# Designs tried in a protein design chat: VHH binders against Uncharacterized protein F13C5.5. Part 13

Target 1, 168 residues: Uncharacterized protein F13C5.5, of Caenorhabditis elegans (o76565)
Amino acid sequence: EICPMDKHAICNTGHLSCTCSVSQEDEAPVPEISCNALIARDLETGNFPVVSVEFDLNNSAEALEEFPEDAFRDKISSSLRVDEEDVIVLRTSCVGTDDTLTIQFVILKKDTNSSALPFAIEDLIDAESIATRMKAMGHLSQIANLDVDTIEYTEELVDLEFEPSNLE
Short names: E, the ipSAE of ESMFold2; O, the ipSAE of ESMFold2 at other seeds; V2, 0.75 times the mean of E and O plus 0.25 times the DockQ between their complexes.

## First folded at step 7 (VHH; framework vhh_5c3l_4)

Design j_7K (from j_6D_K59D with S103K; at its last look DockQ between E and O 0.84; V2 from the best seeds 0.62)
Fold by ESMFold2 at other seeds, look of step 7:
Structure j_7K (fold): chain B 168 residues (1-168), chain A 120 residues (1-120)
Amino acid sequence: as target 1 above (168 residues)
Amino acid sequence: QVQLQESGGGLVQPGGSLRLSCAASGFTFSDYWMSWVRQAPGKGLEVVSDISSGGGKTDYADSVKGRFTISRDNAKNTLYLQMNSLKPEDTAVYYCAKYGYDKLRYFDSRGPGTQVTVSS
C-alpha cells in the first residue's frame, strides 16, 4: 500500500508535499503505512538511495494544487518499461524553494514481494542506474505535463514537513 | 529458458495486410513489456511497437502509426502485430523481443524473426 497523496497534499501553487501521517485520535485506527515505513532507511542519517526529480514550476499555467502521481508513475513506468505499480513515490516536496517541486522515488525489482515491508536496498532496482538511464532519454524533459529541471541519484531523502511516528 | 517464436510473415502486395504472432514460453509472459522490432535490408534495427505487460499501454514508431496494431493475449502467452496498408518500405525481418525489466529498456531476448516482403 502507498500513502494516498490527496490525504497529505499541503502544497498550494508549487508547495506540494506527501506527508504521510498517523491519526492523532487515540480511538481512531491509524493508517497502516507511512512513507517512512516503506523503506529501511539508515537509522542514524535517514539516508536511502533514491531517484530525485526536480520540476520547474515557473511555466505552470495554473496553480498546482496536488501532484499528479498517477500520471507521473505512468510516464516513469512506460518510459523504463516496468509496471507502474512498482514505481514507489517516497517524497513529494516543494519546501525550500517557491518555484520547484521535488519528487523522490524508487522502483521494485520484478521479483520483489510488494507486501514485504520495509523494502531494503536489494529489493529495488539500482537507483543510480535508473537516474543514468532517465538522463539519457530525450522524452523526459516533461513528465505529467510538468517541466523537468533535473534528474539525479541521491541518498538524501527530502525531510517530511510533518512526521508523526507510526509504531513500527 | 526464454523462447520466442514468430510466425505469419510472407510475401504480400502493397496495400495488403498481415498478422504476425509470437509464441512465448520459459518466462511469465504477463510480467513483461514486449516489443516488435524490425530490420529492413541494409538498415539498422527499428523498434516498431511496444506493449505494456497488461496490454493497456502501447507505443508505435511514427512510420507505422495508424497502420499497425500491437496486441497480446496473456492467457495464450502470445504477442501479435496486425499490419495493414503495407508499403514496400515495410519489407523487413520482424522480431519479437522481451524487455529485461531490471535492465530498464534493454531487450534480454528476441526470436529468430519472420520475413515480411511487400512487393508486387
Scores: ipSAE 0.520, ipTM 0.784, lowest interface PAE 1.4, mean pLDDT 78
Fold by ESMFold2, look of step 7:
Structure j_7K (fold): chain B 168 residues (1-168), chain A 120 residues (1-120)
Amino acid sequence: as target 1 above (168 residues)
Amino acid sequence: QVQLQESGGGLVQPGGSLRLSCAASGFTFSDYWMSWVRQAPGKGLEVVSDISSGGGKTDYADSVKGRFTISRDNAKNTLYLQMNSLKPEDTAVYYCAKYGYDKLRYFDSRGPGTQVTVSS
């Protein structure tokens, strides 16, 4: 009824900024921030284990122009009983559609030094365990007022649209 | 070693109030979500209330909402449960419990408990 091709600007622009919850210093952050420095990706494949959440935007009465990252991290952290600052959003992407938004994130282990970049897999809570726990919870059909379509463990990290050379 | 010690339980009449305390040591108390759980005679464990590491977020079981208040004092390493309008159904052993972090939503420690009995 409302055309999905026209109303979700984040999915139509091809511009995706880094949405990582990296500790921001007092100076103003720039809108284009690469998250490739945050994780020690497999340099042969670009793979890294993450939790991938897909949101169905077709049911949204209002256009989504920016991802509500703070509300997302708040919901994830409170649901899993971890600290919000340990939930790191690595990717926000509208892969292949105007009406689907994919968020990929990891969670730091308690003793991980959040400033010791890049994070290796062993610095992070097991992503498959996170996805399994989230799917078992009956109250995550919406996160940050967005309808959740799927929650999956994956090692296929979505490419950054404007910095493809940083992914390999 | 993690140590949790509850206190403040006792016998109270219906409609009365009681305040439970839990003294914590052997870990960085302010780093972890904490919980009160209870076990009524012959029943399983019920999570009564949770509180975030900084104290800014709380959750309650439906059976206690509006009557119980969880709080914490991170400077004193102490968790509290204020219980008002007590009912006979609240009779249980109340445990202070610490969430583990890396296993997600899993209690890795609890105290020996304190008995709360609500009876005429």
Scores: ipSAE 0.574, ipTM 0.812, lowest interface PAE 1.4, mean pLDDT 79
ESMFold2 (binder alone), look of step 7: mean pLDDT 89; pTM 0.904

Design m_4T (from i1_mix with G100T; at its last look DockQ between E and O 0.51; V2 from the best seeds 0.00; counts 0 for: pae O 3.2 > 2)
Fold by ESMFold2, look of step 7:
Structure m_4T (fold): chain B 168 residues (1-168), chain A 120 residues (1-120)
Amino acid sequence: as target 1 above (168 residues)
Amino acid sequence: QVQLQESGGGLVQPGGSLRLSCAASGFTFSDYWMSWVRQAPGKGLEVVSDISSGGGKTDYADSVKGRFTISRDNAKNTLYLQMNSLKPEDTAVYYCAKYTYTELRYFDSRGPGTQVTVSS
């Protein structure tokens, strides 16, 4: 089992952690800390500019039990020469398919590494610039031993609060 | 107003050692990844080694792994490169460079460099 669809929606920052996963038949409680509280999303759409990395899990040599977030953040931070603590993973999702994994992240600007929340777009390195730089790099075809399919800038943040498989 | 000043270069025989230093001022040194880069005659810039802002992560070009050690002293605003087992191929001008977050640019802040010459 590469990515069971109902168990892998998580949101982490390194300073805050929450479990946003909800199973259809699961009696486990939903976490009190909302992943959406980390960022100042657009009030009408829920959109927020992020870098979106899609992994192709069909050809992975290793079984994926949980997303290796630390290895992901390590590779991103080392590749872009930023501090690992400034790389914030906002979404980990394979909802709607078990053959791909989508990771959405942002990077804090150094001058905004205060404890103040929520982060605004202006607190973050421009996500389009990050995606452009990463696409130009030749060594990011695999991250954390997972095959990278695409790296894109997007404003469509996965909304874990309203995804049926995350709320059932 | 970034100021970087390299020192410690010179002429050394193959197999010898040198320690390079880079004095930094005009910015918060402890906030940034730092790099040693070199330019051999007729070549472009090559990243030799990188070190994270706190010093906990390092990376090296394949050609220098096991021979060179990058380090930093954030209390003294100083970057170091210990170079052992030097080869003629290490002959280059060595630069201390600062990364930037806001432009995702590489080497937009560097010193004037220090010459390292490895020759019998």
Scores: ipSAE 0.262, ipTM 0.635, lowest interface PAE 3.0, mean pLDDT 74
Fold by ESMFold2 at other seeds, look of step 7:
Parts: C-alpha cells; sequence; structure tokens
Structure m_4T (fold): chain B 168 residues (1-168), chain A 120 residues (1-120)
C-alpha cells in the first residue's frame, strides 16, 4: 500500500510541532483535532481558506511510506518565491483511497505582527491567488517526485476522521 | 515606505560589462526575494533575474543566462546585477523590485530604474 495511513489524516509541519487527531475506533472521547490549533477556523463551519494539492500515487517512482514534506515545501517556496519556513502544511491525507494523497497548505505573510498561533486569515497570503498562480505556472505537474492531479483553492479542510461517542 | 534606488547604468559598447546596484530601505530586505526587471523601449516589463531572501537560489531569463549574475548583500541591504557580454538587445531601463502576491502582473514595489544603453 502506497499510503499506509489511508484512514488517518496526518498534519506534520517541519516548522511547527503538530499533533494530529487520530480516528477513534472505540467509545473513548473524541480526541481534539490537533492541527486546528494552528489556525483560527470559523467556529460555526470549521472552514479555513487553503490551497489543496491532490497527488496521483499510481505513477509514483517509489512506494510512499512517508510524505516528503521538506521536498514539497522546497518546491512550493522556490516556485512562489517565498521562504520555505513560511509554507505551513495543515493537512496530509489519503483517506478514502490507496492511490491519492491530498495536501492542504497556507503561506504566512512577512511583516505581520500577528504571526503568533493560532494563525488568522489576515496572517496568510491569499490562498485563491496562490492556487491561481500555481495553476498558471505549468511546471508544477510534479512536486517532490509525485504526480500532481489537481491544485485548487478551497475553504473546506480535509476532515480528520472521528466518530463521536454516543455514550453518556 | 519601501524605497529602492538603482544605480550603475550607462552607455557601453557591445561585449562590455556593467554592474548594477540597488539600495533598499523601508522594509526588512533579508525577508524578501528580490528581482531585476527591465523595460526596453516600447516594450513591457521583463523579469531578468530573481534571487531568494537568503541568496541561495537564483533564476534567470533565457536571454541573459550565462551572461548576467544576480547577487545580494543582506548586511548592506543591497541587490546587484553583474552584466557581462552585453548586447544591443539588453538596452533598457533596469528596475530593482520586491516581490508581492497581490499583483499577478507586476511588482508594485520598484525603484525609478537605471538606464542601460548598449550601442556602438
Amino acid sequence: as target 1 above (168 residues)
Amino acid sequence: QVQLQESGGGLVQPGGSLRLSCAASGFTFSDYWMSWVRQAPGKGLEVVSDISSGGGKTDYADSVKGRFTISRDNAKNTLYLQMNSLKPEDTAVYYCAKYTYTELRYFDSRGPGTQVTVSS
């Protein structure tokens, strides 16, 4: 299997310590969604604007045991001419398929005084503009030696799988 | 508040060399990728070269690869462009520019430019 975490979204930024929630497979209380502590999500919808990159793993040059986040951030930063440390990966997920990987990220602005956690939308470069620019570049059909299927702006973060307990 | 001031342009014969400088102030220079862009008479802006905030990554337009070298000195807040083997096609106003994502077409922070004229 190319993606061994096909039920569990992973959220790992080499820049920040991030504890991702895990799927609850018993009746224990649902874990806190850890990567949501990085961003000030809309409290009613859970929405937050991100760039979403979907990879087709069928043609991967090697079995994918671990997402190459450093190579991803290097390619994004070079292509968009930003610092690698400002590229923040919020979601890494292969839930629902063995051959597709979804990466959702944002980019911090320089020169803001609001860089403390959690990041607000105002701290971030406009995600729709990033996605539009990336689509126009054409040389991003492969990132970190993985084939890119789509690049999209979205406000819907990949959900971290959990089942709420129905015990009282 | 961003201020960029180019210098080092002038008249030079084909095959000659010039070194452009750009003094930067009003922002944290070491935080930003910087660019040299040029505008030939009657033409739009062309990105000539880019350099990363730390100076470790560079890119060049095909028309100048192997002839031009971009560099920066973050301690002096200064961007440079070494221009060798100059051709008449290099005649343009050269601008030092700071990147921004808010303008998909243009860099909105650039200096007044310095004229480079390559002519026999």
Scores: ipSAE 0.288, ipTM 0.654, lowest interface PAE 3.2, mean pLDDT 74
ESMFold2 (binder alone), look of step 7: mean pLDDT 85; pTM 0.862

Design m_5W (from i1_mix with Y101W; at its last look DockQ between E and O 0.94; V2 from the best seeds 0.63)
Fold by ESMFold2, look of step 7:
Structure m_5W (fold): chain B 168 residues (1-168), chain A 120 residues (1-120)
Amino acid sequence: as target 1 above (168 residues)
Amino acid sequence: QVQLQESGGGLVQPGGSLRLSCAASGFTFSDYWMSWVRQAPGKGLEVVSDISSGGGKTDYADSVKGRFTISRDNAKNTLYLQMNSLKPEDTAVYYCAKYGWTELRYFDSRGPGTQVTVSS
């Protein structure tokens, strides 16, 4: 079962691998970088605008060991008519539950002519517009064989329970 | 300034073929999904086919699936629609359209169109 998530999860950004869920400090191997390092979060709150997708796992007939990130990226990019490589998953987390999986992501603009980290809000397609379009589409009730419960714009990233103790 | 210019339309008999082209300029063509959209007389707009920025993913309206093929040449900044087994119901103005990122899944630009007429 993927939830509750016992270990860290690694998200592939196309150019970097980062920890996007950490549930305890004694993981092995210890990840080197947090997905927080990809984005220019607000210095006081840690907020950053993202699209948050919650999956209801109660109807899942398949045992799920890891989040199917490639299938997720493929469905999002095809549905929104953007490139798969520009879909950046920042969080894959159960948020302490055994029946809900939360995925938070952003989409990079190609026209910014920048790949420099960290990404600022201006480097990304407007997250509220993404969430609005996804809600309006009739075929996103299931993504990668998982039932979608909610799709929302938010500025509140799911907390990592622990930050990696190496370099962020 | 985005510019899209369609060509290749005309009059053809049922069962015939046409190939439409769309020359694109004023933007990085290879960064965007592109579409062919048509408007039949007295009807609304219908998305005929979509193609991904790299050309590896395509989608078609049920009414044209198996008969039409969308393609692109990113080196020439050109979008194509091969139309085979044409039917009178395919009579329409065909537009080349560019998806935008401000209103996702909406076209932010399209050309003036090219007329396709299928009649005996």
Scores: ipSAE 0.514, ipTM 0.794, lowest interface PAE 1.6, mean pLDDT 83
Fold by ESMFold2 at other seeds, look of step 7:
Structure m_5W (fold): chain B 168 residues (1-168), chain A 120 residues (1-120)
Amino acid sequence: as target 1 above (168 residues)
Amino acid sequence: QVQLQESGGGLVQPGGSLRLSCAASGFTFSDYWMSWVRQAPGKGLEVVSDISSGGGKTDYADSVKGRFTISRDNAKNTLYLQMNSLKPEDTAVYYCAKYGWTELRYFDSRGPGTQVTVSS
């Protein structure tokens, strides 16, 4: 299949490791805390400002076993001249479609204490600025060998797949 | 209060070598991507090379690939550019520049520059 995501996906490393996707077929407890725990979401809506990248998988030449997070992080950080460890992936999702993979991420400011969770909006580089810069760059039509369909600023997190609402 | 100071420029014959240094202070040097940019007489600015905050990633302008090497020593807060096989076209003022976070992919600081002249 075009989107062969595992039962769940773990994003990031170290103390920032968290569950960024859960398959609807996963009946077992996930092994890590939800990436929701990293961010101070709006209490009523669950909203948080992120950069959302959608990949069109219809024309992908290679089978995708799992999201190539390291290659994604590498391309984002090198393109924007930020550090890989500051790129925090919150969502990897293709649930609800066979041909689209959605990645949502934020970038830490270097002056942020990364052990002081959850991060507020002010701890992160402005997501709209990130999206604007990425859209202006001509070499981001493909990231990690995946075709980029859209890059957008949004405050609406895609649902964590076994948690159809992002509210806790 | 960011301070960048280049050194090591001068006059050199074609085929020669120079090593530029940039002393950095007033900021946490190891947190930032750094760059060498140059401006030839009557020309616009050209990004010569970029290096990641830890030094593990580098990019070069096509005109200098294979001849120039960017490096950094984060313990000494110093950026370097080793320039080999110099050509008259490399004649320029070379600037040490710091990337910022507000306007991504833009320099928020640069030094006064050092002149490199490649001539017989």
Scores: ipSAE 0.529, ipTM 0.800, lowest interface PAE 1.6, mean pLDDT 84
ESMFold2 (binder alone), look of step 7: mean pLDDT 87; pTM 0.889

Design m_h27R (from i1_mix with K57R; at its last look DockQ between E and O 0.85; V2 from the best seeds 0.63)
Fold by ESMFold2 at other seeds, look of step 7:
Structure m_h27R (fold): chain B 168 residues (1-168), chain A 120 residues (1-120)
Amino acid sequence: as target 1 above (168 residues)
Amino acid sequence: QVQLQESGGGLVQPGGSLRLSCAASGFTFSDYWMSWVRQAPGKGLEVVSDISSGGGRTDYADSVKGRFTISRDNAKNTLYLQMNSLKPEDTAVYYCAKYGYTELRYFDSRGPGTQVTVSS
């Protein structure tokens, strides 16, 4: 597989940690719960607005063994002039394709009344505005040395293939 | 209330140096990217340099790269600009500015500015 993220990936290492990709069952339990635990979906629709970045891996010179999350967050935060700690990656997945990597993230507001987990939609910078700003920039055709195919606003997270088995 | 106060401007000969300071209050200084922005007489605003919230990333306009150094001291809530090898075209009012989160890549606050004049 060109996409190197097999088994699982852990995102937001440090203060926040959660499973952002599970592509194959693992004999050992995944040590973190799903990144779904960080967010409060809309009660009626189940929606949660995110920015979705798809990378085209077809022309990659080397197979990607794991997503370079730190470089991604650094590029997003520096490009948008926000604090890196406010960029929250929720998904890093190749689910549905062999040569496309999908990254989904949000950016937290500063100084909001809603600072506790789970993050509500009101705690976030408007995802459509983020995606629009990123598409207007002329230098985001490559992020973390990966070729960007699309940057889109969406209200649906890519599903995890398997539930993390950290309760066994 | 956000307050930004620049200091350290003045008159200097070409080739000289100045160090600007900006005292910040009314917000969590360490949470935000900061910038030095200048405006020459009759001209628009130019972003001179940016620095990340933690100080680990800096960017410079091509016209000042190699001559100016931005830095910050988050313990003192102070932003700095060391300006070396000054040229007459560096003459401007220099503003300390704070990036906001409402409209990304735009300033939500700036100080009253400090005049830098480079002249023989």
Scores: ipSAE 0.530, ipTM 0.813, lowest interface PAE 1.7, mean pLDDT 82
Fold by ESMFold2, look of step 7:
Structure m_h27R (fold): chain B 168 residues (1-168), chain A 120 residues (1-120)
Amino acid sequence: as target 1 above (168 residues)
Amino acid sequence: QVQLQESGGGLVQPGGSLRLSCAASGFTFSDYWMSWVRQAPGKGLEVVSDISSGGGRTDYADSVKGRFTISRDNAKNTLYLQMNSLKPEDTAVYYCAKYGYTELRYFDSRGPGTQVTVSS
């Protein structure tokens, strides 16, 4: 029970999406690009400032097989008047509940070189400012046809329970 | 430095048309959402229309929907506003504005504006 999405989601460089870990190591892990390799997180704590969106799945269309990342990124970028390419989803998680989905994302500053991985905090728009703006807007009660429960700033990045042994 | 220069304003009768242009320089035009905003005498700024970086998404104020069309030509670094069926209420200074990334949903630059006057 690590991820509500397909077992071996692959982080696509064209989307810079996060991977979900496999349920346990004795399954044959898929070579993946870990979203931990995308960011220069705090080495002691693993912390990194992100915007965390929690979705209430109780009234959703049921049987959500894959997170609609493109629709999510499209709604965030259009709402905030930024390029869709600058919205980076780092985590997609349902760990800890069966009726919620948590998405954690950041937004690149426009002058950031995307090929200069990992991203440091200085490469990103201040996450607390993003969360504050989104909470004030009032039209984000639904994103990608999913009901939004909360939008919060946090520095506690959802852990990947199992990291693929083939990639960082 | 960022430069935005509007043109195409003037005096027009009710029901007439105008096309505003905005020449942009000093930044990568195709990276940013752009906007037309207007200010009528004694009033605050009103966002008339927004257009996405690539031009694929547009938004309009209710007061201009169906009459105004925003567009952009990223090869020419130019933003446009086609204004049809003009009304006296459209009388304002029209500004070309650029959205910024420092404070989201706020403009970081705008031009000096072009006067549009709709009167008999």
Scores: ipSAE 0.583, ipTM 0.830, lowest interface PAE 1.4, mean pLDDT 78
ESMFold2 (binder alone), look of step 7: mean pLDDT 89; pTM 0.905

Design m_noK (from i1_mix with K57S; at its last look DockQ between E and O 0.91; V2 from the best seeds 0.65)
Fold by ESMFold2 at other seeds, look of step 7:
Structure m_noK (fold): chain B 168 residues (1-168), chain A 120 residues (1-120)
Amino acid sequence: as target 1 above (168 residues)
Amino acid sequence: QVQLQESGGGLVQPGGSLRLSCAASGFTFSDYWMSWVRQAPGKGLEVVSDISSGGGSTDYADSVKGRFTISRDNAKNTLYLQMNSLKPEDTAVYYCAKYGYTELRYFDSRGPGTQVTVSS
């Protein structure tokens, strides 16, 4: 199984991270803070400037059962020389394909109060600058043992198809 | 006002050892990746080693791997470079540098440097 059919992101308490997961029962963790609530996205379009990384799963060495978010954040933060806690994954998506995975993330500015949600664009490092730096780096053709197909700046967030029933 | 001050440079014989220190002030030292950067005579700047804000991750230039060790003491706001098995090619001005968030992977501050000379 190259890409699980997980269309939701779940944020853990006390962590600014979202992972792609599938809940088969109501016993699965539900976040105190939804990833939709982390950012002040455009209310009409849902747009927000992010870095979008697309992985080509056709050549993965192993079946991907769960996105390795910790390894991803570690690689991004170490490559850009920022703290891992400042790298916020907003979206993971396999929608419409068995062979690609899309990850969308932002990076907090160092002086951003991580408790002052939702984050506005001014609270974040310019996403186009991040994408430009990542594309210039020669060692980001693979992240977390997954083959990187594209790294792009975009304002088109992948939309969340579900909202967990345990959220207000 | 960010201030970085290197010390511990000097003249040392090939095969010898030297420990550089960098005193940091004017910023929260424990929040940032730090680096040692060197400039040999007539050459450009070379990143020698990087260390993460908590000290858990390090990187080294191939030319110094196994000989140099970067470390930091966040309680003393001090960055270190232990330099062993020194070679004449290590002769350079060594700078303590701070990574910034404005332009990622670029230094926003560096000190005046300390001279290391490896010669018999």
Scores: ipSAE 0.572, ipTM 0.826, lowest interface PAE 1.4, mean pLDDT 79
Fold by ESMFold2, look of step 7:
Parts: C-alpha cells; structure tokens; sequence
Structure m_noK (fold): chain B 168 residues (1-168), chain A 120 residues (1-120)
C-alpha cells in the first residue's frame, strides 16, 4: 500500500490546523476539527473552488507513511512567491485509487483576517488563476519528491471520509 | 503607496565588494517576498535574487550564486544585497522589487534603482 494516510491526516498549523483526510471509515476520535470548517462551501453542492494536484505514486522509490505537507507547502509558496502561511491545505486523499494522491489547497489573500472563519471565496486568491500559473511553470513536474500528474482548478472537493466497503 | 529606495551602488574594481540597501515603506514589508533585479547596459531585466517574507528561503541566479547574499531586516523595513567577488559583467542598474498577490510571480512595485559599475 503506497497511499500515505494510515488513519487520518492533519493539515496546516496553529489556529488553521484541521483534519484534511480520514483514511479509515470508523476512526474516532480524530485530533482536530474538519478542514470543512475553514471554508464556506456551497450549501447545496458542498463545492468550493480549489487547486487540485494529483500525484502518481507508482514510481515512488520509497513507500510513504504520511503526506510530506511541509515540503509541499514550501514548494508551492516558493514557486508562487507567496507567504508559506497563506497556503492552506484542505484535502489529502487517495480515495478511489491506491496509486494516486490528490492534494487540494487554497491561498489566502494578504488582506484576509485568518481568524475570521469560515473563509469565503472572496477571501482567497482565485484558484483558477493559481492553477493556470502553476501549469505555466516548468519546474513543478515534481513536488516534495512526488511525481505530479495533473494540476487543475476544480470546485469538487474530494470526500474527507472513505465510503463504506462492500467487499464483504 | 508603495515606496522602494535603493542605495549603496557605486564604482568598484573587479574582485571588490558592495552592499546594497533598499528602504521600504507604504506596505507591510514583512508580508511579501522581495527581490533584487538588475539591468545591464543594452540588456533586459534579470532577477538576481529573491527572499521570502520571513527571510527563511532564498534563491539566486546561477551567475551570482556563491558571490551574492540577499537578506532582510523586517524590523527596519530594509532589504539588502551583499555583493562579493564582483565582475565586470555585474555592471548594471540594480532595482529593489516587491512581489504582489494580484498576479502571482510578478512584481507590482520597484524602486528607481542604483548604479553598480565594476571596472578596472
């Protein structure tokens, strides 16, 4: 098993620390509140605009036990010349596949009060602009020693929890 | 309004050193990546070095690695460039520049520049 999330994943630090994945269907308790609490998702669909990065794990030289979030945040912030603290990770997920990892994130505007939760779309840098800029940069084919398959704008958040298995 | 003012340029012989300073005002200096960029006579603008808002991450053009050091003092709102082992090819106007958040990876402000001339 290549996917790096044994039980759950906690993303971000400080007052923005939150659960960005739950890897087991019956895990309780998790140590932090859901990352859903950070954002004002659409009430009907649950949608929210994010940048979605998919990694190909098939060529990993080393099995991962946890997503290397610090290295990811460092690479994103340094590549875009934004403050590291403004990069907020909302999802880390292998849901639906064992050989890919999906990371979804947003970036705060500098005038955003980071304590005024939940963030509205207007509090964040336009996710489509971020994705477009990242695709134009040629050095993002690998992030945090993981091979990048795709970088896309989307409004569809991956689920935090696994669906129940019907394999029995 | 953002204000950036460079100083510390001048005439120096090859192998010499200079330290450039950039005084910043009109914005929260500690919130932004900053850059030194230069323009040699008859050439385009070249990014020399970048530094993160807290100073923990730096980047350099290959032509200056090991010779130039970018730093910042957020308490004084000042950006620095220490230039050692200067070469004639380093002759340029050096600008202090600020990255913005409106269009990522673009400068939204720069100063009027300071001339550095390296000649024997």
Amino acid sequence: as target 1 above (168 residues)
Amino acid sequence: QVQLQESGGGLVQPGGSLRLSCAASGFTFSDYWMSWVRQAPGKGLEVVSDISSGGGSTDYADSVKGRFTISRDNAKNTLYLQMNSLKPEDTAVYYCAKYGYTELRYFDSRGPGTQVTVSS
Scores: ipSAE 0.555, ipTM 0.816, lowest interface PAE 1.6, mean pLDDT 85
ESMFold2 (binder alone), look of step 7: mean pLDDT 89; pTM 0.901

## First folded at step 8 (VHH; framework vhh_5c3l_4)

Design m_10W (from i1_mix with Y106W; at its last look DockQ between E and O 0.74; V2 from the best seeds 0.61)
Fold by ESMFold2 at other seeds, look of step 8:
Structure m_10W (fold): chain B 168 residues (1-168), chain A 120 residues (1-120)
Amino acid sequence: as target 1 above (168 residues)
Amino acid sequence: QVQLQESGGGLVQPGGSLRLSCAASGFTFSDYWMSWVRQAPGKGLEVVSDISSGGGKTDYADSVKGRFTISRDNAKNTLYLQMNSLKPEDTAVYYCAKYGYTELRWFDSRGPGTQVTVSS
């Protein structure tokens, strides 16, 4: 039942490295900027089109302390026949119970200048098309040895920032 | 404008070998996964082998595993298929194909193909 989000998580590499999980109160500020900085989100809602993968951790044979990001990106890229470096993780979160993990990602188009942040929707492969292809494959019931519960297109990003104390 | 041109097909006896080549132009070859796909007489298309953009990952159909080797030379914009221990069942038109990023299908381009015939 161990979700890897009891501390912050840093996603991606190089100039795309960013905090992709809700940070613990005792880690303010986190060591890396928010993954929000990678994308041009809707100014009012914070929405951005992504592929959302939810993992059911109930059947995990091992206690999972960290999300295996490299294996996830490797499986996504090899399954979709795209480059691993174009798969950008924006969120890793245990929004549900300790036995559920949600990953939200996008894939860069080949003509995208990766140094020109933030990415707009036009810089990315259509997320609904990605989710549709992943569902149609029928062989993505496990990714990175984790059981996949759902694969969805969504515009609702998990809240990335640490929530303040309830001591208003 | 993507262009793919296969060569190296021909007639060969069972147990023989052939090497197919595919010259690529009109796109940045090193950015894309590439594939060899074949169509045997009266059959649909079968993906024979895939190779990642940098050449570090390969995949093969079970029917050719251990006999065929896919490779690429990104400096020459060329994809290869080394075909050893050929069998009559390998008789097909072989196509060089490019994976794409923009549509629901896996291939967005392929060449006109090269005929491989394995017969005694």
Scores: ipSAE 0.512, ipTM 0.790, lowest interface PAE 1.5, mean pLDDT 83
Fold by ESMFold2, look of step 8:
Structure m_10W (fold): chain B 168 residues (1-168), chain A 120 residues (1-120)
Amino acid sequence: as target 1 above (168 residues)
Amino acid sequence: QVQLQESGGGLVQPGGSLRLSCAASGFTFSDYWMSWVRQAPGKGLEVVSDISSGGGKTDYADSVKGRFTISRDNAKNTLYLQMNSLKPEDTAVYYCAKYGYTELRWFDSRGPGTQVTVSS
């Protein structure tokens, strides 16, 4: 089952690879920095504008043990006619449940230098516009063969239960 | 600054073939999804085909599947549409169009178009 997550999750690839979910504190190898390191969150609140997709896992016909991130990124990028490399996943979270999966992501503007971390809000496509476009399409009731419950704009990132190593 | 210029249209008999080309400049061509869009006489715009920035993904309108092939040459900044087995219903002005990142899945630029007329 995808939820609850038995281990931490690593999202993205290359220099953008980062920990997007932590399921337990005593997992000895935490191989990547937190995805918090990719974005210039509000220092007081931790807020950052993202698109939040919630999946209802109760009705999923897929027998997957982990979130199919590549298929998710492929569907998002092809649906919006952007490059896969510009879709950055920041969170994959079950929020302590076994029937709901939340994915939070942003999309880089094409002129953004992907090596100039952390990304500020102005480096990213407006998240509310992304969510509005996705809801208007009417064809995103499933993404990566998982049933979509909601697609929303939010500024509240799902909390990581345990911060990875402080090499952010 | 973005410039798109179509060519290769003309008059062709039913069952014939044409190859459309679109020369692109003023932007990094290899960064963007591209499209062929057509407008038949008295009708609205129809997306004929899309191609991803690297050329690895393509989509087609049902009315042209199996007959048309979209391609791109990123080294030459050129988009192509090979049109085979043409029908009178394919008569339209064909536009080369560029997707943007501001209004997602909307074209931010298109060329002046090239006329394709399929008639006996």
Scores: ipSAE 0.624, ipTM 0.841, lowest interface PAE 1.3, mean pLDDT 87
ESMFold2 (binder alone), look of step 8: mean pLDDT 87; pTM 0.881

